# VHH binders against q9usu1r752to985, part 3

Target 1, 234 residues: q9usu1r752to985
Amino acid sequence: TPEEFASQMTLLEFDYLKQIPSREWIFRSWVSRDSRSAVRNYINFSNCFTYWIINCILEKKNTKARTAVISFFIQTAYKCLSLQNFSTLMSIVSALNSAPIYRLHAAYKLVKAEDIICLSGLREIVETKKNFSTYRALLRKAELPCVPFLGVILSDLTFIDEGNPDVLDSSPHLLSFNKRHRLADVVADVCRFQSSSYEMQSNTDLQSYILHRCRFVNQDLSYLFDKSLSLEPR
Short names: E, the ipSAE of ESMFold2; O, the ipSAE of ESMFold2 at other seeds; V2, 0.75 times the mean of E and O plus 0.25 times the DockQ between their complexes.

## First folded at step 4 (VHH; framework vhh_etentamig_d1)

Design T18 (at its last look DockQ between E and O 0.62; V2 from the best seeds 0.00; counts 0 for: pae O 4.4 > 2)
Fold by ESMFold2-Fast, scan of step 4:
Structure T18 (fold): chain B 234 residues (1-234), chain A 121 residues (1-121)
Amino acid sequence: as target 1 above (234 residues)
Amino acid sequence: EVQLLESGGGLVQPGGSLRLSCAASGFTFSSYAMSWVRQAPGKGPEWVSGISGSGGSTYYADSVKGRFTISRDNSKNTLYLQMNSLRAEDTAVYYCARGYDTAMTYYFDYRGQGTLVTVSS
């Protein structure tokens, strides 16, 4: 069910989040090709999961069956919002917004009006406009536990706002006080998110199924787009 | 070691066009997704467009769809953004950003110094 799937995804996502040590945030260990990076493992999982959704939809040759899968993921994303699992929410909406899926007008015409309205609201939450302002507002108001979107954290670390360039030391390996302070704030926020827990019952069979399926997904978006065209011509 | 150098910014009138370039060095360019991220005066960074490592997939923010085109030349380690039908709201510093080659273009780990685009009459 959407509820059970959302619950198990929340537990999986939260487990990936908890595995990231503070050291990685401070030293940006994922920037190197270190295969032991927890951040890279989480990115890889999120990427595979997003592609798995695309593959699940496109595997269905029948329009009505394709609609059922789309509806399932819309409902799952809504349940993720209720659980304050913004990471799975971002992945699902990203998959539904992907070129191979977004264009499936025949499948979307069969989606219930309630689900279409729901999807529109979810799209508003995940919009990148005004630096993810809608998402950031929800995250600020969220009570623990919650699963934040990793991409925004990485973006914040990449685009940390420093002081006036005219007064900064020219040494490239020295952090300004302001930059260090902002880095500390990001790390503190992540530690706060990691310190809580969801008290839902684990379904290890479903979790294993999800992890297994994610390892066998086609990530060739050009192939997937061609598959989309074969199912619903332009 | 990783270096991203943006160029092509400037002053243009509304309705005009500009082409931005980003020269990349210090890494295997084709193994990374690339994005353009802009920051308007007084605002936070806004993701604009992304392209997969192979160039086979492109993505756009709703505000620029149909007006901007992202492309890359992996043989020259260069990323491009063709900007048409420019509006005053497009005024920003445009950053070239390196990301993971994923279905989502929001996972960045590096950015350039930026190039200023001003759209004003």
Scores: ipSAE 0.498, ipTM 0.771, lowest interface PAE 2.1, mean pLDDT 85
Fold by ESMFold2 at other seeds, look of step 5:
Structure T18 (fold): chain B 234 residues (1-234), chain A 121 residues (1-121)
Amino acid sequence: as target 1 above (234 residues)
Amino acid sequence: EVQLLESGGGLVQPGGSLRLSCAASGFTFSSYAMSWVRQAPGKGPEWVSGISGSGGSTYYADSVKGRFTISRDNSKNTLYLQMNSLRAEDTAVYYCARGYDTAMTYYFDYRGQGTLVTVSS
């Protein structure tokens, strides 16, 4: 069911989040190709999961079957919102917004109206306008437990460095203090999310199935788009 | 070691044009989605534009659609941003940012030092 799937994805994503030691946020361990990184492992899982959704939809030959899979993931994403699992929510909406899937108008036409309305609301949350302002507002109001979207955390950490020679109006001492303060704020927020727990019971069989399926997905977006064209021609 | 080096910034009058370049090294450039992200003085980073690893898909923030064009040359490991009809609100440090090869171009794990674009009369 969408509810069980959402619950188990939430537990999986939360476990990935909890495994990230605070030193990785400070030293940006995920940037180095030569270093092992819990952040990079989590990113790789999120990427594989997004492509897995795309593959699940496109492997269905029948339009009604594709519609059923799309509806399943819309309902899953909605449940993720209620669980405050923004990470899985973003992955699902990203897959549904991808070029191979977004263009499947015949399949979307068969999706029931309440699921389409739901998807429209979910899409507003993931919009990047004003630096993810809708998402950030929801995150500020969220109670624990919560799985935040890793992409916004990484963006914030990546753009803290103000030691660029093109910066003209900065005292080096005050700029360094401001960078450390902003870094500490981001890390404190992440640590707050990492310090709680979800009370749902693990389904080890389902979690193992998800992990196994995600490792063997086709991630060639050009191939997937061509497959999409064969299923629903222009 | 991953390296992104932006260039081409400078002072331009409103309505003018600039082309930014980003030289990439230390990774397989064609395997990564790339973006331009800007940061105005005293403001947070704002995503501007993105391009897929192959260059087949391009994306733009509403604030720059029709004025900016992103492109890449994978044979030269270079990302470009053509900026036309520049406005005062385009004044910012522009960063070249490396994404992951995903359906989303908004994941960033590395950026360059940036290049300053100033639009002033």
Scores: ipSAE 0.261, ipTM 0.637, lowest interface PAE 4.4, mean pLDDT 83
Fold by ESMFold2, look of step 5:
Structure T18 (fold): chain B 234 residues (1-234), chain A 121 residues (1-121)
Amino acid sequence: as target 1 above (234 residues)
Amino acid sequence: EVQLLESGGGLVQPGGSLRLSCAASGFTFSSYAMSWVRQAPGKGPEWVSGISGSGGSTYYADSVKGRFTISRDNSKNTLYLQMNSLRAEDTAVYYCARGYDTAMTYYFDYRGQGTLVTVSS
C-alpha cells in the first residue's frame, strides 16, 4: 500500500539522516572522492531509489500497468508530505519528472484526475525557483519529526563556506565570523531534525526488500530513455 | 583536492553577452553532473542551469531559458555558460557547482570561488 510504503521509506530515510555525525557537516567529509561518509551513503541510496522508481515504471509492458505504478508513487509521495518526509517526496517527483517518465503521455492520460491534481501540487514543492522557496516555507512550518531534503542542506553548506557575501562587511574578522555563524545555524537546524523520532512500527521484511531492490537498478538514463521510446513512440 | 575555477565574468551593458568557463580538476569530470549557480548581493543562491555528466541532458531555470546555453567539453574538463541578452537582474557572482547525476540539478557538494558578472549601463 502507498501508506505502508511511505511509512517504511520514512523510517529508512530517517535512519540514514540520524547516522550522520555532526563532524561531517563541519568538515564536509562527502567531498572526498574515495572517503567513506554517512552523507555519501545517504546520497547513493537516494539516487538508487530515484532510479528504482524509473525502472519499476518502465518494466511494465502495458500502459495500464505503468499507469498503476505511476499512481502508486503519486499516492506514496502525498503520504510522505503528510509524514513530513520531504526527502522521499523529492525523490519520487524527480523520478516522475525525469525525461523517460515525463514523456509517457498515454500512461498519464489514464491517471485519475485526483492524482494528477495531487502531482501538480507536489511538483510546485520541488521547484527550484527562488532557491526552493516553496519547500523552505513548508520546512519552516514543519513540526518534528521531519526528514528534510538533504540536497538543500548540502547546497546551503557549500555556498556558506565558499563565497556567500557578508552583510556585516566592516572588517576581515567580521567576514569570517559571519560565515561561521551561518554554518552554525544550518548545522543546528539539521541536528534538531536528527534528534527526534518517528513512532511508526518497523516492517523489517519490507525495508529489506526496498534496500535490496534499490541497490541493483539500472542508472543509465540513455538506456532508460530508449526503453521509454520503445514503450511509447514519438 | 577537488578544484573548480570560474572565469569570464566582467562588466557588460544590458543586452550584451558573456561566456563563462569553469576549469575542473581533482575528480573524474565526466562522472558528475555540473551546474551554474548565481548569488546576487544579500540573496540566497539561485540555480541557473545544469548539465548531465555525458552532456546529453541540459536544464535551465525559467528566468534564463532561451537566453543562456550550458555546455561542457569532457576532453578539456571544462564547463561553459553562454549568456546572451543580459539584464540588470542577471548581476551576480556565478559559481560552477558539482553535483550527483540525478533527475534533480540542485544537488551540490562542491563549488568554486565564483566570477562576478555585472550588468549595468
Scores: ipSAE 0.345, ipTM 0.699, lowest interface PAE 3.5, mean pLDDT 83
ESMFold2 (binder alone), look of step 5: mean pLDDT 83; pTM 0.850

Design T22
Fold by ESMFold2-Fast, scan of step 4:
Structure T22 (fold): chain B 234 residues (1-234), chain A 121 residues (1-121)
Amino acid sequence: as target 1 above (234 residues)
Amino acid sequence: EVQLLESGGGLVQPGGSLRLSCAASGFTFSSYAMSWVRQAPGKGPEWVSYISGSGGSTYYADSVKGRFTISRDNSKNTLYLQMNSLRAEDTAVYYCARGEDTAMVYYFDYRGQGTLVTVSS
């Protein structure tokens, strides 16, 4: 069910989050694609999961079956919102907004009005406008436990850490202090999120199924777009 | 060392156009997705556009759809942003950003120093 799937995704995502040591944020160990860092493992999982959703939808030859899968993921994303799992929410909306899926007009016509309204609200939450203002406001009001969106964290760190500022009239130590202060704030927020836990029953069979399916997913977006065109021609 | 260098910014009138360029070095350019990210005065960074490593997939923020076009030339290790029908709210420092070639569009590990675009009359 959407509820059970959302619960298990929340446990799985939270486990990835909890395994990240603070040193990885400081040393940016995730930047190397060849790294065996906890952040890199989480990145790889999120990417595979997003592509798995795309593949699940496009594997259905029948329009009604594609609609059923789309509706399932909309409902799953909404339940993730209730669990304050913004990571899975972001992955699902990203998959539904992908070029191969977004264009499936016939499949979307069969989606119930209430699910379409729901999806519109979810899209608003994950919108990038004003530096993710809607998402950041929601995260700020969220009580623990919650799973924040990793992409915003990593991008914030990149915005803090990258760039060689020219030597200014102001003290170089002042610039170093501001950078360290911003980094410390991000690290403190992540540690706060890691400090609690979700108290849901683990379904190891479902979690293993998800991890196994993600391992073998097709990540060729061009191929998936062509498949989309074959299912719903222009 | 990974280096991203933006150019092409400047002052432009509302309704005008401008083309930004980003010269990349220190990595295999075609193996990475690229994005344009902007930061308006006093605000945080806002993602603008994404292009996959091959150039086959592009995505845009709703605020720029139909007005901006992202493109790349992998033979020249250069990323472009063609900006048309510019508005006052497009005023920002525009950053070239390197990301993973992933279905998750907002995601980057390096950025350039930025180029300022000012849209005013």
Scores: ipSAE 0.349, ipTM 0.674, lowest interface PAE 3.2, mean pLDDT 84

Design T25
Fold by ESMFold2-Fast, scan of step 4:
Order: C-alpha cells, then structure tokens, then sequence
Structure T25 (fold): chain B 234 residues (1-234), chain A 121 residues (1-121)
C-alpha cells in the first residue's frame, strides 16, 4: 500500500541520513564520484530510486496499468509529506516530472481528479522558484522526526558565500570565519535531524525488495524516453 | 580535482542575447547532469536550467522557458546556455553547476566561480 511503502522508504532514507558523519560536510568527500562516502552512497540510492519509479511506470504496456502505478506513487508521495519525509517526496515528484513520464497524457487522463489535485500541490512543494521557498518554509515548520531533502543541503553547501577569497588547500582550519559559521549551521541542522527516530515497524522483505530493484535499474534516460514514445507516440 | 570554468558574461541591452560556456574537467562529464544557476544582487541562488548527461532531456525554470536554451558537447566537456530576449531581471552571476546524476538537474554538489550577466540600457 502507499502507506506501508511510504513508511518503509522513510526508514530506509533515515538510515542513509544517519550514516553521514560531520567530517563529510566539512571536507566535501562526495565531490569525487570515485570516493567512498556516506553522502555518495545516499546520492546513488536516491538516483537509483528515482529511475526505478520511471522504469516501473514504463514497464506497464497497458495505459490503465501505467495509470495505476502513477496513482500509487502520487499517493505514496502524499503519505511521505504526512511523515515529513521530504527526501522520498522529492524523488517521486522528480520521477513524475521527468521527460519520459511527464508526457504520458493518456495515462494521466485516467488518474482520479483528487490525485491530480494532490500532485499539483506536491509539485508546488518541489518548485525551484525563490530558491525552493515553499520547501524551505515547510522544513522550517516541520517537527522531528523529519527526513530533509539531501539535494537542498548539498546545494546550500555549494553556494555558501563569503566576503573573503577561498583558501586554495580548502582546509577547514584555514576557512574564513563567515564560511565556517555557515557550515557549522548546516552541520548543526543535519545533526538535529539525525538525533530523532521514526517509531514504525520495519518490513525487512519490502526494504530488501526496494534495495534489490534499485540496484539493477536502467538509468539511460534517452532509452527511457524512447520507450515512453513507443507507449504513447504523442 | 573537479573544475568548472564559466565564460561569456557581459553587459547587454534588454532584448539582446548572450551565450554562456562552461569548461569542465576532472570528472567524466557525460555521467553527470549539468545545470545553470544564477544569483541576482541581494537574492539567493535560483536554478535556471538543466540538462541530462546525454543531452537528451532539458529542463527550464518558468522564468526563462522559451527564451533560454541549454546544450552540451560531451566530446569537448563543455556546457552552454544560449540566452535570448534578455530582461533586466535576468541580471545575475551565472554559475555552472554539477548535478548528482544524469536524470535530474535541480541538485548540485559543485559549482564554478560564475560569470556576471548585466542586462541594462
């Protein structure tokens, strides 16, 4: 069910979040794709999950079956919002907004009006306008437990400004005072999110299924777009 | 090490055009979605446009849709932004940003130094 799937995704996402040590934020250990880091593992999982949703929808040869999968993920995203799991919410809406899926007008036409309204509201949350102002407002109002979206955290770290020139060795010891304080604020927020727990029953079978399917998903967006065209030509 | 170097910014009149370039090195360029992100004076960063690793999918913020075109040349490790019908509100420092993967361009783990675009008469 959407509820059970949302609950298990929340537990999986939260486990990835809890594994990230403070040193990775300081040293940006994920910048190299070849590096072994908790942040890189979480990014890889998030990407695989997003593509798995796209593949799940496009695997259905029948329009009604595609509609059922789309509706399932809309409902799952809404349950994630209720659980304050913004990470899974972002992944689902990103998949539904992807070029291969967004264009499936025939499948969307069969989606219930209430789910379409729901999706429109979810899309507003993920809008990039005014530096993700809608998402940031929801995150500020959120009480623990909560799973923040990693992408906004990484983007904020990437765009932390300072009045002084960057130090070439990028050592934390040599960082400007202002940049160090902004980094400390981000790290403190992440530690706050990591300190809580979701008290939900773990479904090991479903979690294993998700992890296994994500491991073997097709991430060729061009191939997936061509597959979308074969299912709904226009 | 990852490096992104932007160029092509400058002063342009409203209605004019500019083409921005970003030279990438230190990673497998075709394996990453790329984005353009801008920061206007006194405002936070705003995602402008994104492109998948293969170049097969492109995405645009509503504010630039129909006016800007993102493209890439994976053989040259270069990202481009063609900006047409420029408006005063497009005035910003434009950053080339590396995404997490090849599918989505909203999220970044690295950026360049930026190039200033000023739209003024």
Amino acid sequence: as target 1 above (234 residues)
Amino acid sequence: EVQLLESGGGLVQPGGSLRLSCAASGFTFSSYAMSWVRQAPGKGPEWVSGISGSGGSTYYADSVKGRFTISRDNSKNTLYLQMNSLRAEDTAVYYCARGFDTAMSYWFDYRGQGTLVTVSS
Scores: ipSAE 0.288, ipTM 0.653, lowest interface PAE 4.1, mean pLDDT 83

Design T26
Fold by ESMFold2-Fast, scan of step 4:
Structure T26 (fold): chain B 234 residues (1-234), chain A 121 residues (1-121)
Amino acid sequence: as target 1 above (234 residues)
Amino acid sequence: EVQLLESGGGLVQPGGSLRLSCAASGFTFSSYAMSWVRQAPGKGPEWVSGISGSGGSTYYADSVKGRFTISRDNSKNTLYLQMNSLRAEDTAVYYCARGMDTALSFYFDYRGQGTLVTVSS
């Protein structure tokens, strides 16, 4: 079910998050593929999961079956929002927004109006506009436990940690202080999220199924787009 | 040993053009989506444009669509940004950034040192 699937994804994502040691944030171990990092493992899982969703939808030859899979993932994403699992939510919305899936108008036409409204709301949460302002506002208000979207954390560390020169008028020292405060907030939030736990029942069979299916998924967007065209021409 | 080296920035008048280049080394360039991200004085980073690993898909922020063109030459491990019809609000440090996910998201695990673009008379 969407609820069970969302719960198990939350446990998997949270396990990946908890495995990231503080030294990786300090040394940016994910930049080097040779060193093998917990951050790289988490990103690889997130990418595989996103592509697995795309493959699941496109593997259905029947329009009603594609609609059922799309509806399932919309409902799963909404359950993830309720669990404050923003990572799985981002992955699902990214898959549904991908070119091969977004264009499936016939399949979307059969989706219930309630689910379409839900998807529109989820899309607003994950909007990149104004530096993920809607997502960041939700994350700041979130209670523990919570699974933040790792991509925003990595981007913040990439752009804020190195610090850019302060060019604000007559208040350079104030801007430098604010930048330092923002860096501290990012690092503190990561540590804070890792310190909590979800108390949901583990379903090891479902978790194993997810991990196995993600391992060998097709990640060729060009191929997947062509497959999309074969299912719904134009 | 991952490196991204930007060049091509400078002072240009409104309505002018500039071409930015980014030389990549230390990784399989064609396997990564690449982006240009800019940061104006006192502002947060703003994603500008992205390109898939193969170069088959390109994406643009609404603020630059129709004026900027992203491209890549995988044989030379080089990323480009052609900027036309430049405006004062395009003034920023422009960073070449390596994407974490192939064309599906615009979060980044590495960036270069940046190149300053100033649009002023």
Scores: ipSAE 0.167, ipTM 0.565, lowest interface PAE 4.8, mean pLDDT 82

Design T27
Fold by ESMFold2-Fast, scan of step 4:
Structure T27 (fold): chain B 234 residues (1-234), chain A 121 residues (1-121)
Amino acid sequence: as target 1 above (234 residues)
Amino acid sequence: EVQLLESGGGLVQPGGSLRLSCAASGFTFSSYAMSWVRQAPGKGPEWVSGISGSGGSTYYADSVKGRFTISRDNSKNTLYLQMNSLRAEDTAVYYCARGEEPWLGYYFDYRGQGTLVTVSS
């Protein structure tokens, strides 16, 4: 169900978040794609999950089945919002907004009006306009537990005022006082999010299924777009 | 050592055009998605446009769709932003940024020093 799937994704995402040690923010250990850092593992999982959603939709040969999968993920994203799991919410909306999926007008035409309205609202929450102002406002009002969107955190670190990428990357201890203060604020926010927990029952079978399927997903967006065209021609 | 160096900024009249360039070095340029991110005075960074490593996919913020064109030349390790029909609200420092595919999220790990674009009469 959307509820159970959202709950288990929240537990998985939160586990990835809790495993990130503060030193990774300071040393930016995630920057290298070959890195085995906790941040890089989380990014890789998030990307795989986003592609898995696209693959799930495009593997359905008939329009009604694609609609059912799209509806499932819209409902899952809405439940994630209720759980204050903004990370899974972002991944689902990103997948639904991807070129291969966004163009599936016939499949979307069969989606219930209430789900279309819901998706429209979710799109507004994750809108990048004004530096994610809508998302940031919701995050500030959110009470713990909460799963913040990792991408915003990482980008904030990159765009710290007067940020020198070389200084941040190679010599964090040589940062200016203002940059160190801003870095400390980001680290403190992450530690705050890590300090609580979700008290939901773990479904290890579903969690293992998700992790296994994400491991083998096709991440070739051009291939997926061509597949989209074969299912719903221009 | 990753380096991103922007150029091409300047003063331009409303309705005018400008082309920004970003020279990249210190990494395999074709293996990374690239983006343009701008920051207006007193505001936070705003993602403007992104392009896949191969150049096969391009992405734009709604505020610039139809007016701006992102492109890259992997043989020259250079990223471009062609800006047409410029408006006063396009006034900002424009940063070249390296990151993940833009549609996957706002993940950037390096940025240049920026180039100032001022649109005024």
Scores: ipSAE 0.456, ipTM 0.735, lowest interface PAE 2.6, mean pLDDT 85

Design T28
Fold by ESMFold2-Fast, scan of step 4:
Structure T28 (fold): chain B 234 residues (1-234), chain A 121 residues (1-121)
Amino acid sequence: as target 1 above (234 residues)
Amino acid sequence: EVQLLESGGGLVQPGGSLRLSCAASGFTFSSYAMSWVRQAPGKGPEWVSGISGSGGSTYYADSVKGRFTISRDNSKNTLYLQMNSLRAEDTAVYYCARGYEPGLGYYFDYRGQGTLVTVSS
């Protein structure tokens, strides 16, 4: 089921990606929290999915049951890596690295050694150190189809507009030209990713289940951390 | 209208300390995780530290753990970064950014203009 779950998440994530028109990158239509943009819809889905994982783990009162859910998501993330679905991979590892989940040492001690080694490798991929250098290297060598991590794209756009000039400090005209070209490069990369498709069979029932569950998830990180403490006291 | 305004940058000697501030307006500050991101001359931006909306959880890049402390005052809509034991490699423009923490938050959708920190003898 990790394989099927990974496949259906890949189709859902790719559908969100394909819905983003190029004009949204130019006009930054997602910056307003109440924006009805394709980027905002994708951000909302990604965040809801991450919180859903956290809630799924913390809903289990028994340590062995929590371990089973953790193992399921590790295996799902690994399958996402093989599908070049970096978006779902990032979401799962981010959930497992969240303060409420990362601290569950008793549950993690019951995880199979093979899955712990796997998780360690996945964590290396999502490391934020050196501007996501490991992830960026994997993305550069990835062949189509793949699902890139939206957060890195959005962050790059945010830092292009008013970042430090790379080389040119003598001419405002050349700096503006540079920023336009960097924006064009990001848009071109997104269009390239959108130009292909995954040829997997759609499971509409599972996709509907995922979307429904994500819509009604608790996103109060403070509450979830307190719940974590009640399950495994310090 | 979302606005983030950094202050507190300057020239310090290696081993010195500096505190950065970021004044936020135009959104419900306590509802968002906040981050500090730096960009060294000629390099890409790198995440430094993050803090949850409530301030209950803090996160740090390995390179700054034990030296930097992120905090926030939600009553003043202000984010802080206390930087101790500064090194030459900490020289960068430091940006206040909205919407990221390592366990959650999948984007930086706004940043300020940045404040320059130079660590040099």
Scores: ipSAE 0.238, ipTM 0.599, lowest interface PAE 4.6, mean pLDDT 83

Design T29
Fold by ESMFold2-Fast, scan of step 4:
Structure T29 (fold): chain B 234 residues (1-234), chain A 121 residues (1-121)
Amino acid sequence: as target 1 above (234 residues)
Amino acid sequence: EVQLLESGGGLVQPGGSLRLSCAASGFTFSSYAMSWVRQAPGKGPEWVSGISGSGGSTYYADSVKGRFTISRDNSKNTLYLQMNSLRAEDTAVYYCARGIDTYMSYYFDYRGQGTLVTVSS
């Protein structure tokens, strides 16, 4: 069910979040693709899950079956919102907004009006304009426990300390202080999110199923787009 | 050592066009998704467009869809953004950003120094 799936995804996402030590933010351990960092593992899981959704929809040969999968994920995303699991929410909406899926007009035509309205609201939350202002406002008001969207955290860190040096010889201590202060704020926020817990019963069989399926998904968007065209040509 | 160097910004009239370039070095360019991110004065960064490592898949923010085209030349380690039908609200510093090989173009680990685009009459 959407409720059970959302609950188990929340537990999985929260476990990935809990495993990130503060030293990774300081040393940016995920920057190297050879890195075995907790951040890199979480990014890989998030990416695989997003592609798994796309593959699940596109593997259905008939329109009604594709509609059922789309509806399932809309309802799952809505349950994630109620659990304050913004990470799974972002992944689901990103998959539904992907070019291979967004274009499936026939499948969307069969989606219930209430689910379409729901999806519209979820799209507003994940909108990137004004630096994710809607998402940031919701996150600021969120009570613990919650799962923040890692992408916004990584983006913020990138714009604090980019790969190109911006330290001036005349003011290195001042620039270093500002960057450390902003980094400390990010680390403090992550620690705050990690300090809580979700009191839901683990379904280890479903969690194992999700992790196993995510490992073996096709992540070639060009291939997936061509598959989308074969299902709904135009 | 990862380096990203943007160029091509400048002053342009509304309705005009500009082509931005980003020269990349210090990593295997074709193995990474790349993005353009802009930041208007007094605003936070806004993701504009992304492209897969192979160049086979491209993505755009709704605000630029149909007007901007992202492309790459892996033989030259260069990323491009062709900007057409420019509007005053496109005024921003444009950054080249390296993605972490994900569809979620919001995951970045490096960015360049940026190039200023000013759209004014």
Scores: ipSAE 0.162, ipTM 0.562, lowest interface PAE 5.1, mean pLDDT 83

Design T30
Fold by ESMFold2-Fast, scan of step 4:
Structure T30 (fold): chain B 234 residues (1-234), chain A 121 residues (1-121)
Amino acid sequence: as target 1 above (234 residues)
Amino acid sequence: EVQLLESGGGLVQPGGSLRLSCAASGFTFSSYAMSWVRQAPGKGPEWVSGISGSGGSTYYADSVKGRFTISRDNSKNTLYLQMNSLRAEDTAVYYCARGYDTAMVYYFDSRGQGTLVTVSS
């Protein structure tokens, strides 16, 4: 069910988050694509999961079957929002907004009106405009436990740590000190998220299935777009 | 060490054009999606455009669609942004950024020092 899938994804995502040691934030171990790091493992899982959703939808030759899969993921994303799992929510909406999926108007015509309204609201939450302002507002007021979107954390570290100094700096050493304090605040916030726990029953079979499927998924958007065209021509 | 070096910024009149370049080194360029991210005075970073590692897929923010074109030359480890029909609101420091492509959502682990684009009469 959407509820069970959302719960298991939340446990799985949270496990990836908890595996990231503080030293990776300090030394930026994710910068090398080939490096073995917990951050890189989480990035790879998140991206594979996003593409797995795209593949699941495009695997269905029948329009009603495609609609059922789309509806399932909309409902799953909404349940993730209630669990404060912003990471899975971001992945699902990204998949649904991808060019191969967004264009499937025949499948979308069969989606219930309540699910379309729901998807519209979810799209507003994940909107990247104004530096993820809607998402940041939700994260700021979220109670623990929650799963933040890793991408925003990585981007913040990139634009804080490597950012150009403010020209109104009254002293160069104070600017460096302030940059270190902003970095420390981001790291502290991540540690705060990691210190909590979700108290839900683990379904190891479903978690293993998700992990296995995500490892063997087609990530060629050009191929997937062509497949989309074959299922629902312009 | 990942290094990204932007060039091509400057002062241009509204309606004008500029081409930005980013020289990349220290990593396998063709294996990474690349983006242009801008930051206007007093504002947070705004993603502008992204391109897949192969160059086969490109994406644009609504504010620049039809005016900007992102491209890359993997043989030269260089990223480009062709900016046409420039407006005053395009005034910003433009950063070359290395990151990850989750279809339509980009996030970043590295960036250059930036190049200033000023659109003013």
Scores: ipSAE 0.338, ipTM 0.673, lowest interface PAE 3.4, mean pLDDT 83

